# VHH binders against Bark storage protein B (BSP), part 39

Target 1, 288 residues: Bark storage protein B (BSP), of Populus deltoides (Eastern poplar) (Eastern cottonwood) (q09117)
Amino acid sequence: AHLRLGLVFTSDNNERALQDSGLYSPDSEDSSVDIAGRRFHSGTLNGSSIVYVKTGSHSVNMATTLQILLARFSIHGVIYFGNAGSLDKKTMVPGDVSVPQAVAFTGVCNWKKFRSEKGKLVFGDFNYPENGENLLGTVEYEKIKMFSPSEAPKEVFWLPITKSWYNAATEALKDMKLRKCYSDECLPGEPKVVFGSKSSTSDFYVRNKAYGDFLNDNFDAKTADTTSASVALTSLSNEKLFVVFQGVSNVAGETSSNSRVSYLASYNAFLAATKFINSIPTPRLACE
Short names: E, the ipSAE of ESMFold2; O, the ipSAE of OpenDDE; V2, 0.75 times the mean of E and O plus 0.25 times the DockQ between their complexes.

## First folded at step 17 (VHH)

Design B5 (from A7 with S53P; framework vhh_7aqx_2; at its last look DockQ between E and O 0.32; V2 from the best seeds 0.00; counts 0 for: pae O 10.3 > 2)
Fold by OpenDDE, look of step 17:
Structure B5 (fold): chain B 288 residues (1-288), chain A 125 residues (1-125)
Amino acid sequence: as target 1 above (288 residues)
Amino acid sequence: QVQLQESGGGLVQAGGSLRLSCTTSGFTFSDYAMGWFRQAPGEEREFVGAIYPWGGRTDYADSVKGRFTISRDNAKNTFYLQMNSLKTEDTAVYYCAANPRYGYLTENPQEYDYWGQGTQVTVSS
């Protein structure tokens, strides 16, 4: 048996991108397996052996599905592609693909009582009109406990993308051209791949400009999604290599992009993921 | 100025082979999917095949599948159509075209923005 790459994503839109590309070939007519309500597909992506699965949105769906993938299939690495919102429209815009170097759970926090010691997010700072006391108090972001087989559990905030794969992605996707148009709609500018960013993951999607700015200013987060950190945590816990590709669909707090732009972002993320997958060698299992 | 130039066309007997080349300039060749089309007299222009920018995926019309092969050399800004087992019905003007939309192969000629002038291929019985 040869090792495969795990390809995970969340939405129908992401799956559509994979399907529409024509780059995926199933191993056989019945090369899918249903486990815990998820369908796992075994095949090749432009010649590279993969198992892909649509996980559904949010961290729990991603984590549980990915853990099943890793437990039931011979996976040597995990590739995520999906959609995210931009927290900095100066750096990245809809249609771009972000390849972050680290991701954090920003939904993991201590919601502090009114008039307690101030957390990083002070609700009163965002009062309108102007500053005042807010009975909601403050939110203190917390580290999460990360488990791994090779070391004792540790508290972490940032989850780093696998360094070797990040570097490989940087090299492989250098000057990559992304799709600018879908159907009759085109992006106003040339989309680009953005490296080196940090990403925010929470169980809520950021559609608030003030909070988006807060995340950008305080954590240097450039994108926000609901699943990337889950990919990181799960992969790290299983000592698997992983990398994240985010298609930027919208800017936090602005009007949601139309379905075409969202799809284009998804498609571009998929293309980036595919190019990366095809650029890395697949380890062969030593003949036991 | 964008230029696409086909070469390699000519007269060949049925069962023979030809290799067409399309040399390009004026645009970043490696960023474009490239396609071959053909048009016989009195017929509509039809899709022959296409190749992705990185050369990892190709698509062919059913009528030429198994006989024709498309490849590309990005260093030379050139892509090719190897035509084997040619038939009289393959007689047509063959056109190369560039697709700037990147990401998928399409049979729709309207999605190709740049076109060559064409090269005549004649297959005799």
Scores: ipSAE 0.007, ipTM 0.317, lowest interface PAE 10.3, mean pLDDT 90
Fold by ESMFold2, look of step 17:
Structure B5 (fold): chain B 288 residues (1-288), chain A 125 residues (1-125)
Amino acid sequence: as target 1 above (288 residues)
Amino acid sequence: QVQLQESGGGLVQAGGSLRLSCTTSGFTFSDYAMGWFRQAPGEEREFVGAIYPWGGRTDYADSVKGRFTISRDNAKNTFYLQMNSLKTEDTAVYYCAANPRYGYLTENPQEYDYWGQGTQVTVSS
């Protein structure tokens, strides 16, 4: 009768961070179950009761696995951690952790007929050496329809992080010190937690500086990943609390990241998620 | 004012034991992971071992595993190093240090915010 927290992440690197910490203890019985090819682990993370699962990459894998988690386990709320690219080097650099207040799908697009005036992304504005006509035309960004049990479907673009959990994260993490070094390599400064950002999710990686700048300028997006909006949509559709922790592994348009920095980013996102998890109470199921 | 004070150092014969203490003040001791380091003349500081803020998990350098034991008493704001089966190569100045990182035991001195003055341990043959 004990509600658990759901901890979700996509990759081997994310799982390795959890394992390397030594903070996870599997339950003494029924510590794992395989469903749809994923292994769901039941145990405690530094004393807090969780179920965790490695989902696989991108939004479809995340949404599918998370729906199973929420349907088959008694979950109070969902904590996601994983890597993201910074779209604003002045705000966030590799090693930092972003705690966004909202996330959106920016890969749900209507590619407009040539010479349509309606698109927000106008490829002709990005011609080199100078702007002009471009046969790719324009792209309009679409709202999606969100379904939930207790209200009619509604059109949404920004998917808000659970306000109470976002606020709790700001309190729990505001002076948090993050991992700075891996072996003989240290970040040049102190990595930090950045609150209040907006985040872009799409199925294509945003490595291109011009597109990253476009997202930042037009959506005020500070990070880009492939998963966070799917966590938000699935959690909101199931009326579950959720929060997102993004470890910055790279900057769009730059090639300075390596596997050690990428792992530090995963580890720092894991640290933030863990401290948040340990800071919140676990409610009990009501009994008659 | 943050203070870390080591005590319990001294001269001991090889094969003997010493217990070092690190008393702390000026910060919330239970919020910090703690580490022991040592430095022999002409060498860089060497990690000895570390412990999480809440206790439980410890990490040790290979050179001291099985001989040294780290512990802490959060009620007394005190951090300990029990050194057994001492060898002449254990001769060094021993430092305690405080690390604010939540879920990470680090060997890197750069990640420790506060340091004690050190206590000399001399192991004679």
Scores: ipSAE 0.136, ipTM 0.629, lowest interface PAE 6.6, mean pLDDT 90
ESMFold2 (binder alone), look of step 17: mean pLDDT 85; pTM 0.869

Design B6 (from A7 with S53T; framework vhh_7aqx_2; at its last look DockQ between E and O 0.86; V2 from the best seeds 0.00; counts 0 for: pae E 10.3 > 2)
Fold by ESMFold2, look of step 17:
Structure B6 (fold): chain B 288 residues (1-288), chain A 125 residues (1-125)
Amino acid sequence: as target 1 above (288 residues)
Amino acid sequence: QVQLQESGGGLVQAGGSLRLSCTTSGFTFSDYAMGWFRQAPGEEREFVGAIYTWGGRTDYADSVKGRFTISRDNAKNTFYLQMNSLKTEDTAVYYCAANPRYGYLTENPQEYDYWGQGTQVTVSS
C-alpha cells in the first residue's frame, strides 16, 4: 500500500461538508473498510490520496479511532478539522478558521484541598457579588505523561503541532478566501484564517464567559474544543506529522450560532484542510 | 492590476449561437473558479453558470442548461461561454467574474471578487 494522508473529523456535519463539496472520489467500490463500528474511506480529495474517517465526538472517540487509523493504514500524517468556540472575539469570530500552533488538555485537573496555595483556577475569584473565599477552593491544571517509541515518557502540557506542517499551512493558506454565505445567510464580515493560536481541549463545552476569559488570560488559549489535543497526543505518541484546523462556530458567553453558521464553520475548516492537503506532496512508490 | 475583459458579444437572431470569451490578467487564473452572470435592463444580475478551478465540474442556471456550455483554458488564462439556441430572453449584458474562494462553485455574486465590464448580447426575433 502507498502512504496516504489521514483526514479525521468527529461529526455528521463535518462529513456533510466533505460530501457537499463534491471533491471526494472513492478509489473503488470496495474502498471502504469497517473497523470497530467506524467506516474508513480510501480515495482522493481533489486529487490527493487520503483515508478519511468520522470518529465520533470528544477525545476518547478521536484517540481510539485515530490509533486504529495509524495501526491499520499506511498514513504519512494526520489532518484534523472540526468546530471550536472562540475564547477571544477580538481575535476570532464565527466563520473564521483557527490553525493553532499548540493544543493542550485543560480538563486534566487536580482539585486541591481547601485553602491550598497551589491552584491556577481560584473559585473565589468568581464569586458573586464580590471575590472571596469559596469552599470549592482551587483547581491545579495537570501535565499529562506522553509515551512514544523513541524516548522515555515525559510530562507535557502544550502539545505542539508539527512545525514543518504548521509552516506549510501558513504558506498555503495565508491568502485563502473562505466561504461567507450559506443559503440566505452571510457572515457579517469576511471570514479569515488565523495562525499561531493556542487551543484548549476538554470534555466539557465552554459556554461560560468567565471561564473562557480565564482560559484566555491564563493559557493564552484563543479557542476551545473537545478533540484537538487528542489528535495531537495520539499523533505525537505515534511520531506522525499532524495539523489541526478549527472552524469557529461560536464565542464563549455569547448566544450559540444557528445551524447555518455552524455548518459554515465546518465547511471553512474543511476548505482549509483540503487546501493544505492539496498543497503538500504525498509519497507514492511505483510497484510496476 | 486585475483585469477581466469580455469579448464576442453582439446581435444575433433567435435560434442562433454566440461564443463569449473572458481574458484575464493580474491574478493566478488557475486559483479561481470562474462564473458568467447576466443583467437585463432594470433587473438584478442573474447567475448563468460557473466552472471549477481546473475545469471538469460546472454548474448552470436552469434557464440555460442544455443550451449554454462553459469551458476554460488555464494555459491561456481564458474562460468561455458557448451560447446555442438563443432566445429573446437571453438578451442582456454578460459579465465574467472570478471567485477566489477555494473548493466550491457558487451562484452568489457576493462571493466573486473580480468582475469584467460586460459585453452586450442582443437576440432578435
Scores: ipSAE 0.005, ipTM 0.462, lowest interface PAE 10.3, mean pLDDT 89
Fold by OpenDDE, look of step 17:
Structure B6 (fold): chain B 288 residues (1-288), chain A 125 residues (1-125)
Amino acid sequence: as target 1 above (288 residues)
Amino acid sequence: QVQLQESGGGLVQAGGSLRLSCTTSGFTFSDYAMGWFRQAPGEEREFVGAIYTWGGRTDYADSVKGRFTISRDNAKNTFYLQMNSLKTEDTAVYYCAANPRYGYLTENPQEYDYWGQGTQVTVSS
């Protein structure tokens, strides 16, 4: 089998974007395989050979599905596109696409006992109307143990996007024009691709402004989602190239965008991913 | 300087055929999706159809589907609108437009950056 790119995403909206684009062509009428309740689709995306799979939400679904993809298919690289929330509306707004350079699990932490030495997140600092003691204490963020075939396990906080692919994405998507309108609804401004950001991943979606600000201020995280770090960890553990494209659907702590804006964000992320996929050469098996 | 120029318009009888051309310059034609729009007197500009850069994917308005065909020649920086089985209601100024946005076709004229001056098509009964 020839090498393919793995395209992974989480939601029905993401899949809809792929389908609605008309850029995907299945290899055959029955070019899908069901494994562990997930459906893997083999075909071409605008001429590039891919396998795509909708993983469902959150890190465990993504990780298990992606591992299956990598184990059962000849994948030489992984492309993720999906939705995220902005933690900094000054830099990115709904409709934009973020291409982060690194992602972290911010849900991996020690929940420290009351009156222990302070963690980085102090619940009492967020008391209303005044700061004070909080019986919930503090949260100390932890590094995760990362496994790889070529080196001993190591503790890491930031998971870097593949440098070569990040650079390639930067070049390929330079001045890319994104979709501004869906149906009768248009974004108030011209959507843009944002490079160089860091992203937060947790098993909870950030819909709290205070916490969003905390993540932005303390970790320099500009976006939050539930799956990107899982993509990174899994890819790195398998020594696979990977890149992440996040369509910004909302701003943390603000009213959720309507379904159209969310879809538009998904669509733009998909387009960015597709453009990138089409910009990179497919390695030959002989070079493996 | 970006230029789009329509040609091929004119007077035709109902049931007849006409082929419009749009010749472009000043931008990388192959990187743009191209669209046809039309505007009848007193009416809003409406989408006719569009063609993407890759694979020849096309989209048409329901009103012209099955009758009109869009094609492109990237070597000539030109794309075309073949209009068959013309109706009086097809009478309008036809505009060609260029869309720089990657990966999709749109009916929204606001998403097209460059426009031609238009060519008159008149279908008589």
Scores: ipSAE 0.058, ipTM 0.569, lowest interface PAE 1.9, mean pLDDT 91
ESMFold2 (binder alone), look of step 17: mean pLDDT 83; pTM 0.857

Design B7 (from A7 with W54Y Y102W Y104F; framework vhh_7aqx_2; at its last look DockQ between E and O 0.50; V2 from the best seeds 0.00; counts 0 for: pae E 8.1 > 2)
Fold by OpenDDE, look of step 17:
Structure B7 (fold): chain B 288 residues (1-288), chain A 125 residues (1-125)
Amino acid sequence: as target 1 above (288 residues)
Amino acid sequence: QVQLQESGGGLVQAGGSLRLSCTTSGFTFSDYAMGWFRQAPGEEREFVGAIYSYGGRTDYADSVKGRFTISRDNAKNTFYLQMNSLKTEDTAVYYCAANPRWGFLTENPQEYDYWGQGTQVTVSS
């Protein structure tokens, strides 16, 4: 009956962070609903009314779950937290939290024939040894058609985070201190919140340095995940406010962080999301 | 200048109650988790309890659970420890401390950046 915030994430580790925090209180002992194999939980996060759902990984799971959330619950805004990889270790490292200003589907591509024009991802540019030919040719990144209730569909590449919420997050999380240690393992440096970045989303997780560098150099992407753009597209299509918090778990092309570091990143992202949630007022239903 | 000042300590009989206050200044109080610690003579400083920045979750040491209650008033920049059913073993200097890591409660005193001077609590038999 009252408006709630939607909190979405993908993994068991994300859910664990929420649970371990002790900040979530269900509305009742059985305040969950199963829809299409997903479990939606209604309650409060440190006093703020929310519905949260673990969506599973990748864009389709996120999109379908989030659409259900928006259709079946009275949600006035969407908050995502999850894990991502750094594409620029100079800017952000494992344990940091990224608050991007825009996200894009970088897996939406036209796979071009061999010897197509340069200017896109050219596989041959990354041959070893150098200067070889590659029959895989090139990949041209495409815009995605974005639907909205109030205007005609349009082709877009970057999906902007809600400006007002981004600004609010910037203010709310200014100088926020993040968790540095988990159990007996600590990050080598003080983790930080990073604002203003752009993020890459694809149905493959970027664990290749060359491709990570390519994304960073050509699109100014600083993080990569599998779901953020799906959150953006779905939210925009439903004219809902949204914001994204990414815990950096690893650096593309480097050895994967251990489970503790990954969890710590998730936890920090959760904390950032929670702090933001608690910083924004909940509008009254009558004002919708 | 950051300041934490404890008050409310004193002498009380076993079974009695006491309420400690910690008044703070020089930092954004609402952004900090707050904790209470205590140190008895000849003992190490030990965790008593803590509360998140915006309220909600509290955590207590097992030794005081059910007897002590922590609260905060962000509008007054004040942190409280209600102590009920006091025991002689509760005798100690009580310290308030501030943890800058929002949303994270810890028993580790090393994670608290700011500390009060302490207030003496003595429980007589």
Scores: ipSAE 0.024, ipTM 0.428, lowest interface PAE 4.8, mean pLDDT 90
Fold by ESMFold2, look of step 17:
Structure B7 (fold): chain B 288 residues (1-288), chain A 125 residues (1-125)
Amino acid sequence: as target 1 above (288 residues)
Amino acid sequence: QVQLQESGGGLVQAGGSLRLSCTTSGFTFSDYAMGWFRQAPGEEREFVGAIYSYGGRTDYADSVKGRFTISRDNAKNTFYLQMNSLKTEDTAVYYCAANPRWGFLTENPQEYDYWGQGTQVTVSS
């Protein structure tokens, strides 16, 4: 047996990108296993040995499925790809791929008692037309406790991407040309891979410009999704290498992209993930 | 610098066959997906088919599927279009093109950065 790379994603649309590419080959007719309603596929992605799984949406589904993957399969490290919204149009636009350095849960919050305690998000500062009191009060963002085998549980907010894999991704994906067109529709510019950003994860989609700007201003977050921090937390808790690839499908506060642009975003995240996977040497068990 | 050169065009009777070659230089051929396009007089350039950078994976326009076969020889920096059961509507200038974008096949000519000069294929009744 060899240690494999784990490829995780949430949606039918993400799986369609993998399938449409023609780069995946199953190991055999019976190379899939169903566990807890998820189907785990063993095979090769453009020659690299992987196990992939479609997890379902949002952090609970991702964390549950990823923990099963890590407990039941011999996985060297975890690669996630999926869609995200841009919080900073200057940095990233639809079709681009973000490779963040760190991700955090921004949906783990303490909703403070009105007029008793002040949090970081003050709803009254966002009143229209004028600022003032707001009965929703304020929200404070909280750290979470991370458990791992090799150290005592600790409070964390920023979950760092594996440094060696982040660095390998910057080398492997430097100047990578991404897909511009699907059918007769093309992106207005050249899509690119963007490194070095921070990303926000919450169980709600951030389509509101004011909240997106708040996240960018207060956390330096350039993207938002519903999944990436759960990949990070689960991988770190199991002491596995990991990396995150986010295809930008929309910009917070702007008109939603059509389905073809959203698919291009998924496809470009898949391309970046696959090229990274192919750049990593095939792992072998120490006692093979 | 980068060059793509088509050859093998000519006149052929309907139902016949031709094999086009595209010889390349000035780039790492095995890193590029390759495509065939064609253009009849007064028409827009039409996708014929494409082949993945390491071979084996292909995509074809519906109008040529089953009749045309694309292949490549990375050792010779050359890729081919085998055209069988030719029809008069296959008459066109055929262009080879190189797609520097890793990992996918595409029918969109805007994704191809390098183009050959073209070779004429004429299919008579």
Scores: ipSAE 0.013, ipTM 0.552, lowest interface PAE 8.1, mean pLDDT 89
ESMFold2 (binder alone), look of step 17: mean pLDDT 84; pTM 0.867

## First folded at step 18 (VHH; framework vhh_7aqx_2)

Design C1 (from A7 with S30D; at its last look DockQ between E and O 0.01; V2 from the best seeds 0.00; counts 0 for: pae E 20.4 > 2, placed apart)
Fold by OpenDDE, look of step 18:
Structure C1 (fold): chain B 288 residues (1-288), chain A 125 residues (1-125)
Amino acid sequence: as target 1 above (288 residues)
Amino acid sequence: QVQLQESGGGLVQAGGSLRLSCTTSGFTFDDYAMGWFRQAPGEEREFVGAIYSWGGRTDYADSVKGRFTISRDNAKNTFYLQMNSLKTEDTAVYYCAANPRYGYLTENPQEYDYWGQGTQVTVSS
């Protein structure tokens, strides 16, 4: 017997991608269990043993669900796939899949009062038509305290993807062909897998151009979502291996992609995740 | 209070059969995978087999595979170990245990939260 991988995602659209693929097979007709309002499914994904769960957005739903997954199931590692916005359209566009090397909570901030010392984000710098004072003051980004069983708590900003799995993903997904079309909608270019990026996570989805650019310029973030950092923090706190696949659904500041493009992004992220899952060995239960 | 109580142990001749029962109380039986372990004198406790909380999937140690069968009755909060074709090597104290994890059957005793007191099984030549 082998350990199972945890597959987590947030939305109905992500679940639909999994279902539509035909690659998932439940262990039995009723191989699911409901815990805390979430349904956990045990089966195989293209032959690999997994437990998957739709967590819902945002960070708290992901964290609580994933913690339950890790506590109540014998999970070797965690695979996340979901949707994200591009903060740099030169690097990645809708339909692409991002595999970030690190993720951060960029919503963890000290919101400073008007006319206090300046933070990293100065709202007044973004006044239109010109820069000036702003009663909203400034935002100073903060590190989070990360807990783990084997070491003392530490302050961290960037949460790194498991290095071994990241490397494995880069190898496994090299030159991977993604889907270009869904129904009558096709992407203008050939979608690609992008490696090496950093991702921003907050409990708000970044659709603002100025803020997207700010994140890109100041933190080198190329994608933004609402859950990836939660996956990272939870996995690290439980000393579990993890990797993140983000289907790019839109570009911050631009008009939202249609539903077909969004789904295509989800589907491509799922495909990437599946390919990765099938590429890594899973240890036997006896070795745990 | 959580309780696991084994019964059905005893003396049997080689080639014979025994059926062990484990009756449980004090926890939600349906939410736990259940396992059987055994420990012979001077030996480490070893995995015998386990059954899922749902679906009825089972896993067995190689040494008992094909001879032992595990089942459960959730309505009675009881699970069973049917032991056929017993061998002298099967002589041990048998323990039932509860595992809160879903979707997995583990051989690792450390993953089991609750344990019975054990029942002696002796197989004579």
Scores: ipSAE 0.000, ipTM 0.209, lowest interface PAE 14.8, mean pLDDT 89
Fold by ESMFold2, look of step 18:
Structure C1 (fold): chain B 288 residues (1-288), chain A 125 residues (1-125)
Amino acid sequence: as target 1 above (288 residues)
Amino acid sequence: QVQLQESGGGLVQAGGSLRLSCTTSGFTFDDYAMGWFRQAPGEEREFVGAIYSWGGRTDYADSVKGRFTISRDNAKNTFYLQMNSLKTEDTAVYYCAANPRYGYLTENPQEYDYWGQGTQVTVSS
């Protein structure tokens, strides 16, 4: 069997970006199969052989779907695209695409016993007390165990993007032009691709400015989403190459963008993912 | 500022071949789908074929499928139409056009905002 690339995303809007592009051609035979309630599509994206699937929201849906993809299909590597919030508007704004070097789960926490100050996040630094106590205390961030065929389980926090694929994306996308307008709504400036970031994944949306600033200041995280670390963990556990493309749809703490800007973010992430996919040498992938 | 210029038209006998070029400037060529259209006197512009902004997928009118081939060279900002097995009914002015809707293919000329001046192709019997 030929090795294909896996293209994974969570939402109807992500799928609509793929569909609106017109770049996908289903295989002439066996172009889809339903497994565990999700439809896996086999075909080509602008000439490159892929299997794609819409996974559903958040990390558990992504991890279970991606594991099925890797177990049931011949996949060389995994490409993710989806939306994220910016934690640093000086670095990136809605419409931009982030290509992180590493992602981490920041929702795996130990909520410390009251009055312990040993955790990294101290709620008292951010509460607004006139009277009373800071009863929420502190939270410490925990590593998770990563299992793989080649090594004993190990404790990890930062999940690195595949170095060779990150480097290839940096070269392929460095001067990429992204879409500025959708319908009658345009971004204020020219959207751009930003490389080299770290990204935060949790099961809650980070819309709170103070917490967003905390993540930026303490982890150097530039974006937050609900999915990217699950792509990383699952890919690394299966020893597959992977890369993440995040379309910035909002800035933590600011008024949320409308649906048109959110769609532009999805579409720009899709454009970046597609250009990366088409930059990978096809004969080399077919031989692995 | 935006410029599309067709070249390569001329007189050719039926069964012959001709290659049209469309040189572009003043916009980011990589981000636009490109189309070829043609117009015989007294007729509406007719879709010939189109290619996505990133290349790869092409679409052709049924009347030219198998005889015409569209390609693009993004490094040279140039868009091509290779016409083989020409018929007298292929006689028309051929136009290149750019679709500003970021890479989707359409047969509708109203979806293309930038147009060349046209080049005459005449196929003799």
Scores: ipSAE 0.000, ipTM 0.116, lowest interface PAE 20.4, mean pLDDT 86
ESMFold2 (binder alone), look of step 18: mean pLDDT 82; pTM 0.847

